# VHH binders against Iron-regulated protein A (irpA): the designs that were tried, part 18

Target 1, 312 residues: Iron-regulated protein A (irpA), of Synechococcus elongatus (p12608)
Amino acid sequence: LITNQTIQGFVDQVVVPSYVSVAAGATQLEQALQTYQQAPTAANLEAARQAWRVARDRWEQTECFAFGPADSEGFDGAMDTWPIDRQGLKTAAAQPVEQREDSRKGFHAIEELLFAATEPTLSDRQHLVILATDLTKQAQGLVTRWQQASDQPAYRSVLLSAGSTDSAYPTLNAAGTEIVQGLVDSLSEVASEKIGGPLETQEPDRFESFVSRNTLSDLRNNWTGAWNVYRGQRSDGVAAGSLQQRLQQQHPVIAQQLDQQFATARQALWAIPEPIETNLASPRGKVAVLTAQTAIAAVSDTLERQVLPLVQ

## First folded at step 5 (VHH)

Design n16 (framework vhh_enristomig)
Fold by ESMFold2-Fast, scan of step 5:
Structure n16 (fold): chain B 312 residues (1-312), chain A 119 residues (1-119)
Amino acid sequence: as target 1 above (312 residues)
Amino acid sequence: EVQLLESGGGEVQPGGSLRLSCAASGFTFSSYYISWYRQAPGKQREWVSTISRGGSTNYAESVKGRFTISRDNAKNTLYLQMSSLRAEDTAVYYCAKHRYYGSYPFDYWGQGTLVTVKP
């Protein structure tokens, strides 16, 4: 099922462009927060909040391929630990950000200071710039790890060497397993934890981006990221050599089922009234959220039970 | 100190079965990909099987359907269940740890366990 073109498309059309997009978003957020610190107007606060949403949305599209450097070298922890240490964050401004625990920095630390109050204090504005500067450094570091050799080979090169003699990925299917497992793990987490947690407890503040009311956008971008990996590119259409095209050619019944399940999950996610956090208060809202959970779980289940064995 | 300790090898008749174990210590076992390799006398090391953090598996074509890789994260132990053994399966079997799936080179090959298939 997996070819050299499948792996190259995954890396060069999805992963690297996505991380570049995250770094650009983080840089824009840092700039917006610097502007807001210098001139704390309502317009500059709104611009900073919008810049956070843009950067967050781009980051959420990468969760389905959080293997490799994002996981092993701590980028995901530094950028996206949740829940945050809200009490520790209050005094953390006195500590260099590089020396802080992951729960006192990253997207959700910025979210807390930027969104929890009607407007940030002077101390919050100063702290936000420090946090955004670190977030930008982490995002740029992750791009560098994928594109540039240093003490270790560029991770792009590691994946593209799949199937070569003594490669870290001994076969093309080994790389395919990593890719499909990432899809399974991320969609399973969306269904069981990101949606399932709040549904089980019936507590709206169990939604991950409750403070900013960005959770529905998070989930929609988790779907978009998985869809991009499946179709092999971030633009419209089915990329040559993509997992989707290869399944359509070699396992058309599975492909048709999976294509339909992705479409059903998309429809369900986009049917949820915004913000998702208010949906636990009504019977209709609960049904919409449960429908999305079921549809996303179905995609993950098909990937695990029917696609994963084809790349093992 | 990272350690990988292979065991379970021995002599077996063609068509027989053996279960190999690899006991891991000194790292968070559940966070890593673990592979089995083998080396027959006078030949290069050959990849046999890999199991991911989530439990997904891959096999070399020569062993597919005959060998089963599995892991027990609570016991920090990797297994290789070998069935329908053939003379060409005779080799020293090694356990290897990946820092992440794409790490190069593999971290810490164990001392190996010898499997001999003979009539």
Scores: ipSAE 0.000, ipTM 0.234, lowest interface PAE 10.9, mean pLDDT 87

Design n17 (framework vhh_ozoralizumab_d1)
Fold by ESMFold2-Fast, scan of step 5:
Structure n17 (fold): chain B 312 residues (1-312), chain A 120 residues (1-120)
Amino acid sequence: as target 1 above (312 residues)
Amino acid sequence: EVQLVESGGGLVQPGGSLRLSCAASGFTFSKYYMYWVRQAPGKGLEWVSEISSSGSYIKYPDSVKGRFTISRDNAKNTLYLQMNSLRPEDTAVYYCARWGKYSSGYFDYRGQGTLVTVSS
């Protein structure tokens, strides 16, 4: 099922462009926060808040391939630890950000200072610039780790060497297993933790991006990222050598089932009333959220039970 | 009002099999994710398996994957755990659980659980 083209498309059409897009979003957020710090108008605050949402949305599209450097080298922890240490964040402004615990930096630390109050204080505005500068550094570091050799080979090269002598991925199927497992784990987490936790407790503050009311967008971007990996590109259509195309060629019944399940999950996610945080308890909101949870779980289940065995 | 009653535990030899059952009442069983969790003597609670409301999504930790199978019968409001190739380290009290309705990160347990002892 997995070819050299499948792995190359995954890396060069999905992973690397996604991380580049995250770094660009982080840079725009940093610039918007610098502008807001210099001129603290309502318009500049709104621009900074929108820049955070854009960067956050792009980051959420990468969760299905958080293996390798994002996980093992601490980028995910530095950028997206949740929940944050709210008390520690207030006193951490004097501490160099690179020496802080992960719970005092990253997307959710920025979220707290940017969204929790009607207007950030002067101290908050200065602290936001420091946090955004670090977020940009982390995002650029992750791009660099995938594209450039240093004391370790570029991770792009590690994956593209699958099946070669001395590769960390001894067969093409070993790389395929990593890719499919990422999809399984990501969608499973969305259904069981991101949606399932707040749904079962009926506590909307359990939603990860509750402070900004960005949770529904997070979930929609988790779906989008998984869909991009499956079809092998971020633009519309089916990429040559993609998991979707290979399944269509070798296992058309499974491909048809997955295509329909992805579409059903998308329909369910986009039917959830916005914001999800205030609509969770309503009868219509609860039914819509449960429907989305079930549909996303079905995608993960098919990937684990029917696709994963084909690449092991 | 939620009640979960486990049964099917017992003493079994290493390599043996047991099937646990959980009778659910006091809630609409068919609409909830269900879980099996266990507690070995002197240790904390450990998650063992998860199943979606329809049964389409199932998850296991590596420690039991390939050996344990979770299933459900929504018509009978019953959750099952088929345990094969049992090991001494599987010795624990097994609880059927629903995610906590009023507390994030907690499972709502009812009854005593069912004891599984794996020994020679």
Scores: ipSAE 0.000, ipTM 0.118, lowest interface PAE 16.6, mean pLDDT 86

Design n18 (framework vhh_nb_b201)
Fold by ESMFold2-Fast, scan of step 5:
Structure n18 (fold): chain B 312 residues (1-312), chain A 118 residues (1-118)
Amino acid sequence: as target 1 above (312 residues)
Amino acid sequence: QVQLQESGGGLVQAGGSLRLSCAASGRTFSYYAMGWYRQAPGKEREFVATITSGGSTYYADSVKGRFTISRDNAKNTVYLQMNSLKPEDTAVYYCATKWHYRSGYDYWGQGTQVTVSS
């Protein structure tokens, strides 16, 4: 099922462009926060808030391939630890960000200072610039780790060398397993933790981006990221050598089932009333959220039980 | 839902070898990342090794070249081959698994004692 073209398309059409997009979004957020710090108007605050949402949405599309440097070298922890240490964040303003615990930096630390109050304080505005500068460095570092050799090979090269004698991925199927497992893990987390946690506790503030009310957008971007990996590109259509195309050619029944399940999950996610937090209070809202949870879990289950064995 | 059961621990002389096994049950084993951690008396739990579902392996610097992690998906088992054991390797060894590589380990075994005599 997995070819050199499948791996190359995954890296060059999905992973690297996605991380480049995250770095651009982080840079724009940093610039918006610098502008807001210099001129703290309502317009500049709203611009900074929108820049955070854009950067966050792009980041959420990368969660289905958070293996390798994102995990092993701490980029994901530094950028996206949740829940945050709210008390520690308030007292950490003078502490160098490199010395802080992950719970006191990253997307959700910025979210807390930017969205929790009606208007950030002067101290918050200064702190936001520091946090955004670090987020930009982390995002650029992740791009660099995928594209450039240093004391370690570029991770692009590690994946593209799958099947070579000394590769960390001894076969093409080993790389395929990592890719499919990423989809399984990401979608399972969405169903069981991101949606399932708030459903189980009935607590709206258990939704990850509750402070900004960005959680539904997070979930929609988790779906979009998984869909991009499956179709092998970030634009409309089916990429040559993609998982989707290879399944359509070799396992058309599984492909038809997955295509339908992805579509059903998309429909369910986009049917949830905004913000997702209000849906726990009504029978119709609970049904919408449960419908999305079930549909996403079905995609994950089919990938795990029917696709993963084809690459192992 | 994953249940983990470690075995293979015991007393061994410095320079000796032990092979730890972790048998998994519940959800499909082959789809999880599997790892080994250890905890010596009075110390924090320390990372030892991990193997992803795809077979990629990662080791703590203290065990590189001496320990090898492997998995057998047909037997739902992960192994830790420990060679050239040192007294400092004495610890309770825990098998762990995670659903999601961004998060901490989700499921832990009860542990197996390894004692290395000098």
Scores: ipSAE 0.000, ipTM 0.201, lowest interface PAE 12.0, mean pLDDT 87

Design n19 (framework vhh_gocatamig_d2)
Fold by ESMFold2-Fast, scan of step 5:
Structure n19 (fold): chain B 312 residues (1-312), chain A 118 residues (1-118)
Amino acid sequence: as target 1 above (312 residues)
Amino acid sequence: EVQLVESGGGLVQPGGSLTLSCAASGFTFSYYALAWYRQAPGKKRELVAGITRGGSTVYMDSVKGRFTISRDNAKNSVYLQMNSLRAEDTAVYYCAAHWKYGSTYDYWGQGTLVTVSS
């Protein structure tokens, strides 16, 4: 099922461009927050909030491949720990950011200071620049870990060497297993935890991006990231050697089912009334959220039960 | 100074066609999802069609196959092509831009009247 072209496309057409896009978004957010700190107008606050949403959306598209450096070297923890320590964040302004607990920095620390009040205080505006500078450093570091050798080989090279002697991935299928497992884990988390948790308790503040009201965008970008991995590219169409193309060629019945399930999940996610946080308790909102949960779980189940065995 | 300005409304006979346009200014158009809503006299406002930042579309059931939403980011515009119009489509049509999730970044136009009658 998995070929050298499948792995190369995954790394070079999805993973690396996605992390580059995150780093660009983080840099733009940092610039917007510097502008807002210098000139604290309503327009500059809105621009900073929009820049955070753009960076957050791009980051959420990477969750389905949060293995390797993102996990093992702490980038995910530094950038996207949730829930945050709200009390610790308020008293942490004087502490160097590199010495802080993960719960006092990253996307959700920025979210809290940027969105929780009608407008940030002077102290908040100064703190936001510090947090955004660190977020940019983390995002650039993750790009560097994938593309450049240091005391460790570039992670791009680790994956591309699958099946060669002394590789961390002893076979092409071992790399394929990592890719498919990432899709399974990511979509399962969306259905069971990100949607399922708030849906079960009927507590909208259990949605991860409740403070900014960005949760539905997070979920939609989780779907988009998984779809990009499945198709083997971020642009429209199906990449040569992609998981989707290989399944269509070798297992057309599974491919047809999975293609339809991705489409159904997309339709369900985009049908959820906005904002998800305030519509969760409404009868129509609850039905729409449950429908999306079921559709996303179906994609994850098919990947785990029918696709994963093809690469093991 | 955010503006959404609708145009293209008017009187049309059943079975006819109209194209609604919405021109946006004062915000970063490409970052927003765009939607057309309508409100008939004595009824609640309802979503007719939506288009995401990436170009994916959603339609209410009664207009599927008859209406098409599209966007042109270079022109900061969103369009609603309405074919096979029915008396039931008579309403004021509103253009809306959504950042998502009930934010203060939601923007609405003033509306344009569409009347379908003989």
Scores: ipSAE 0.000, ipTM 0.105, lowest interface PAE 18.0, mean pLDDT 88

Design n2 (framework vhh_enristomig)
Fold by ESMFold2-Fast, scan of step 5:
Structure n2 (fold): chain B 312 residues (1-312), chain A 120 residues (1-120)
Amino acid sequence: as target 1 above (312 residues)
Amino acid sequence: EVQLLESGGGEVQPGGSLRLSCAASGFTFSSYYISWYRQAPGKQREWVSTISSGGDTNYAESVKGRFTISRDNAKNTLYLQMSSLRAEDTAVYYCAAEYDWYSSDEYDYWGQGTLVTVKP
């Protein structure tokens, strides 16, 4: 099922462009926060908040391929630890970010200072610039780890060498397993934890981006990221050698089922009333959220039970 | 005057079946999402099932495959067909109505409940 073209498309058409987009978003957020610090107007605050949402949305599209450097080298922890240590964050402004626990930096630390109050304090504005500078460094670091050799090979090269005797991926199917498992894990987490956690506790503040009310956008971008990996590119259409194309050619029944399940999950996610955080209070809202949970779980189940065996 | 009135509760043996009804009056029933909730002694109220104005249904995992929700808009009545009942299904069952997402708390209507007792 997996070819060299499948792996190349995954890396060069999805992963690397996605991380480049995250780094650009983080840089724009840093610039917006520097502008806000120098001129703390309502307009500059709104621009900074919008820049955070853009960077966050781009980051959420990468969660389905959080293996490799994102996981093993701590980038995901440094950028997207949740829940944060709210009390520790308030006293950490003078501490170098590199010396902080992951729960006192990253997207959600920025979210807390930027969105929790009507306006950030003078101290918060300085702290936001420090946090955004670190976030930009982490995002640029991820791009570098995938594209450039240093003390170890670029991770792009590691994946593209799948099937060689010296590769971390001894067969093309080993790389395919990593890719499919990433989709399974990401979508399963969306259904069971990101949506399932708040549904089980009936507590709206258990939605991950509750403070900014960005959770629905997070979930929609988790779907978009998975869809991009499945179709093998970020632009419209089915990429040559993609998982979608290969399944359509070799396992058309599974492909048809999976294509329909992705479409159903998209429709369900986009039907949830905004913001998702208010949906636990009403029968209509609960139905919409539960419908999305079921549809996303179905995609994950089909990938795990029917697609994963085809790459093992 | 808005009213939701549940009926059909009672005592049943494990593995048995019951059909609950909720009669609605005082509002345009066909335009509302209507749900079943339940509350067991000493527990918080739990969502059971919802049916949309268009007839789409959804169920809590604990009742999926055992309960069926339906509506009769001509009679302004909501139903819950319960099968394979368990001791854990013992609760007071409530129906609730919510309009569109524009609705406020005043558009959410609750019935008085009907008791279902599943004897061990």
Scores: ipSAE 0.000, ipTM 0.147, lowest interface PAE 19.6, mean pLDDT 87

Design n20 (framework vhh_8cml_1)
Fold by ESMFold2-Fast, scan of step 5:
Structure n20 (fold): chain B 312 residues (1-312), chain A 122 residues (1-122)
Amino acid sequence: as target 1 above (312 residues)
Amino acid sequence: EVQLVESGGGLVQPGGSLRLSCAASGFTFSRYAMGWFRQAPGQEREFVALISWSGGRTDYSDSAKGRFTISRDNAKNTVYLQMNSLKPEDTGVYFCAAGKYYSHYPSAYDYWGQGTQVTVSS
């Protein structure tokens, strides 16, 4: 099922462009927060909040391939630890950000200072610039780690060498397993934890991006990222050599089922009333959230039970 | 018959290291996320670390980050927890658990080991 073209497309059409987009978003957020610090107007606050949402949305599209450097070299922890240490964050401004616990930096630390109050304090504005500078450094580091050799080979090269004698991925199917497992893991987490936790407790403050009310956008971007990986590109259409194309060629019944399940999950996610945090307990909102949870779990289950065996 | 058998616990001084192992049998190990949870006397089970089906994704509690490393060997049906820089606060019974979903919540796990005692004391 997995070819060199499948891996090449995954890396060059999805992973690297996604991380480049994240780094650009982080840079724009940093610039917006610098502007807001210099001129703390309502317009500049709104621009900074919007820049955070854009960067966050782009980051959430990368959840389904959080293996490799994102995991092993601590980028995911540094950028997206949740829950944060709210009290430790308030007292950590003097501590070098690179030396802080992960719970005192990253997207959700920025979220807390930027959104928790009607407007940030002077101290918060100064701290936001420090946090955004670190977030940009982490995001650029991820891009560099995938594209450039250093004391370690570029991770792009590691994946593209799948099936070679000394590769970390001894077969093409080993790389395929990593890719499919990323889809399974991310969609399973969405259904069971990101949606399931708040849904079970009926406590909307358990939604990860509750403070900003960005959780529904997070979930929609988790779907979008998985869809991009499945079809092998971020632009419209089906990429040559993609998982979707290969399944259509070799396992058309499974492909038709997955295509339908992805579409059903998309419809369910986009039917949830905004914001999810305030609509969780409403009769319409609860039904929509349950429907989305079921649909996303179905995609994950099909990938795990029917696709994963084809690449193991 | 599903079995999860922990080993490697013991008594160690602060700053020491332990490596916990969990041998799994009776299910398709590679299709289950694996987690390590601990329980101190009088407390509820709390999340320590988890690892995805392939080993490509891991996560840790705030207290474990930078000190503990979770890994797995799907060919040997075994999950490991390497614990470094141990602190008295790490004392507790450590459980491995298997679940279909990648989750930080004990309630999401289908199968549990009996636990292994870790004591960090001078």
Scores: ipSAE 0.000, ipTM 0.195, lowest interface PAE 13.7, mean pLDDT 89

Design n21 (framework vhh_enristomig)
Fold by ESMFold2-Fast, scan of step 5:
Structure n21 (fold): chain B 312 residues (1-312), chain A 120 residues (1-120)
Amino acid sequence: as target 1 above (312 residues)
Amino acid sequence: EVQLLESGGGEVQPGGSLRLSCAASGFTFSSYWISWYRQAPGKQREWVSTITSGGYTNYAESVKGRFTISRDNAKNTLYLQMSSLRAEDTAVYYCARVLPFGSYDAFDIWGQGTLVTVKP
């Protein structure tokens, strides 16, 4: 099922552009927070909050390929640990960010200081700039790890060398397994943990981005990231050599089923009333959230039971 | 059946201290942000302090350093420890469950509140 074109499209049309987009978003957030620190107006606070949402949305599109450097070299931990250490964070402003536990930095540390109060204090504004500077460094580091060789080969090169002698991916299917497993793990986590956790406990603050009320956008971007990987590009249409095209050619029944399940999951996610956190308070809201959970789980299940075996 | 009941108010001299309590029932207390608000005679309701489900606290500038908000999830109870009380702290104090949207201005109020009078 997997060709060199499938792997190249995944890396060059989805992964690398997504991480570049995250780094740009982090940089824009850092700039917005610097502007807010210099001129703490309501307009600048709203601009900083919107910049956080944009950067967060872009990051959430990368969760389905959190293997490799994001996992093994600690970028995901440094950028997106949850839950955070709220007590430690409020007193950590003077501690160098490089020496902090992952639970005292990253997206959710910024979220806490930026959104938990009606407006951040002077101390919060200073701390937000420090945190955003680190987030930008992490995001740029992740781009560098994929694109540039250093003491390790660029991870782009590692994946593109799949099937070569002594490669980390000994066959094209080994790289395909990594890609499909990433989709399975990401969508399974969305259904079972990100949605399932709050549904089971009936606790709104179990939604990951509860403080900012951004959880629904997180989930929608998890879907978007998975859809981009499946289609083999971030722009509209189906890329040549993509998982979707290869399935359409070799397993059209599975392709049709997946296409419909992705569409159904999208419809369900976009039908949930905003913010998702309010939906546990009503029977109608609970049904909307459960409908989305079921639809996302169906995509994950088809990928695991019908697609994953085709690349193993 | 969602209920918040405030207690602990009273008359104190300037510079005195009081501890307010808010007992919660009918919902999963540990999952919600809870805020203290106050309303002085003839004035609009004013936010005083919030504690998130994770324990992060924030305070109105007028009370920062003098008031401490805390929660006991095992007892479903919210506290406000007030020290260095001033005449301008005289108000009815309400605890409010923060609705899961907006930062600190989306809330509901239960019970009658508890009156704090700082009298010279």
Scores: ipSAE 0.000, ipTM 0.109, lowest interface PAE 20.7, mean pLDDT 87

Design n22 (framework vhh_ozoralizumab_d1)
Fold by ESMFold2-Fast, scan of step 5:
Structure n22 (fold): chain B 312 residues (1-312), chain A 122 residues (1-122)
Amino acid sequence: as target 1 above (312 residues)
Amino acid sequence: EVQLVESGGGLVQPGGSLRLSCAASGFTFSNYYMYWVRQAPGKGLEWVSEISSSGSTIKYPDSVKGRFTISRDNAKNTLYLQMNSLRPEDTAVYYCATEGLWFGELSYFDYRGQGTLVTVSS
């Protein structure tokens, strides 16, 4: 199922462009927060909040390929640990951010200071710049790890060397397994934890981005990221050598089922009333959230039970 | 623009030796991993060797291990492949390669040069 073109498209058309987009978003957020620190107007606060949402949305599209450097070298932990240490965060401003525990930095630390109060304090505004500078450094570091060699090969090269002796991926199918497993794990987490957790407790503050009310956008971007990986590109259409094209050619029944399940999950996610946090208060809202959970779980199940065996 | 120019290929008899070189320009050579890959007639690309930016990490597939040696000269922006005990199965076009970079609207450049032909035959 998996070819060199599949792996190259995954890396060059999806993974690297996504991380570059995250780094650009983090840089824009850093700039917006610097502007807000120097001129703390309502307009600059809203601009900073919008910049955070943009960077967050781009980051959420990368969760389905959080293997390799994102996981093993701590980028995901540094950028997206949740829950955060709320009480420690506001008093930690004097501690160098690179020496902090992951629970006191990253997207959700910025979220807490930027959104929890009607307006951040002077101390919060100064701290936000420090946090955004670190987030930008982490995001740029992740791009560098995929594209440039240091004392380790660029991770792009590690994946593209799949099938070579001494490679971390001893066969093309080993790389395919990593890619498909990432999709399975990401979508399973969305259904069982990101949506399932709040549904089980009936507590809106169990939604991960409750403070900013960005959770629905997070979930929609989790779907978008998985869809991009499946199609082998971020633009419209189906990339040559993509998992979708290969399945359509070699396993058309599975492809048809999976295409329909992705479409059903998209429809369900986009039907949830905004913000998702308010949906636990009404029967209609609960049904919409449950419908999305079921549809996303179905995509994950098909990938695990029918696609994963084809690449093992 | 990135340029990789391979040289040193040719016709050799089985058991012979060749040294390939790759002249790199258009990027900071000393910051990048470098690779040798080859393509035999009618077959796909096969990784041959890799070397880290500093030269401290070197890897080979079992097919060439003990016979081929990769090295680099960062001051000269040059990559080398010393090939000993050559076999007919080593017949291929050999390419020098490095990681891709973003170029405006392009996602990546061709990450390998024009190649140099190695023919192992009596």
Scores: ipSAE 0.000, ipTM 0.107, lowest interface PAE 20.6, mean pLDDT 86

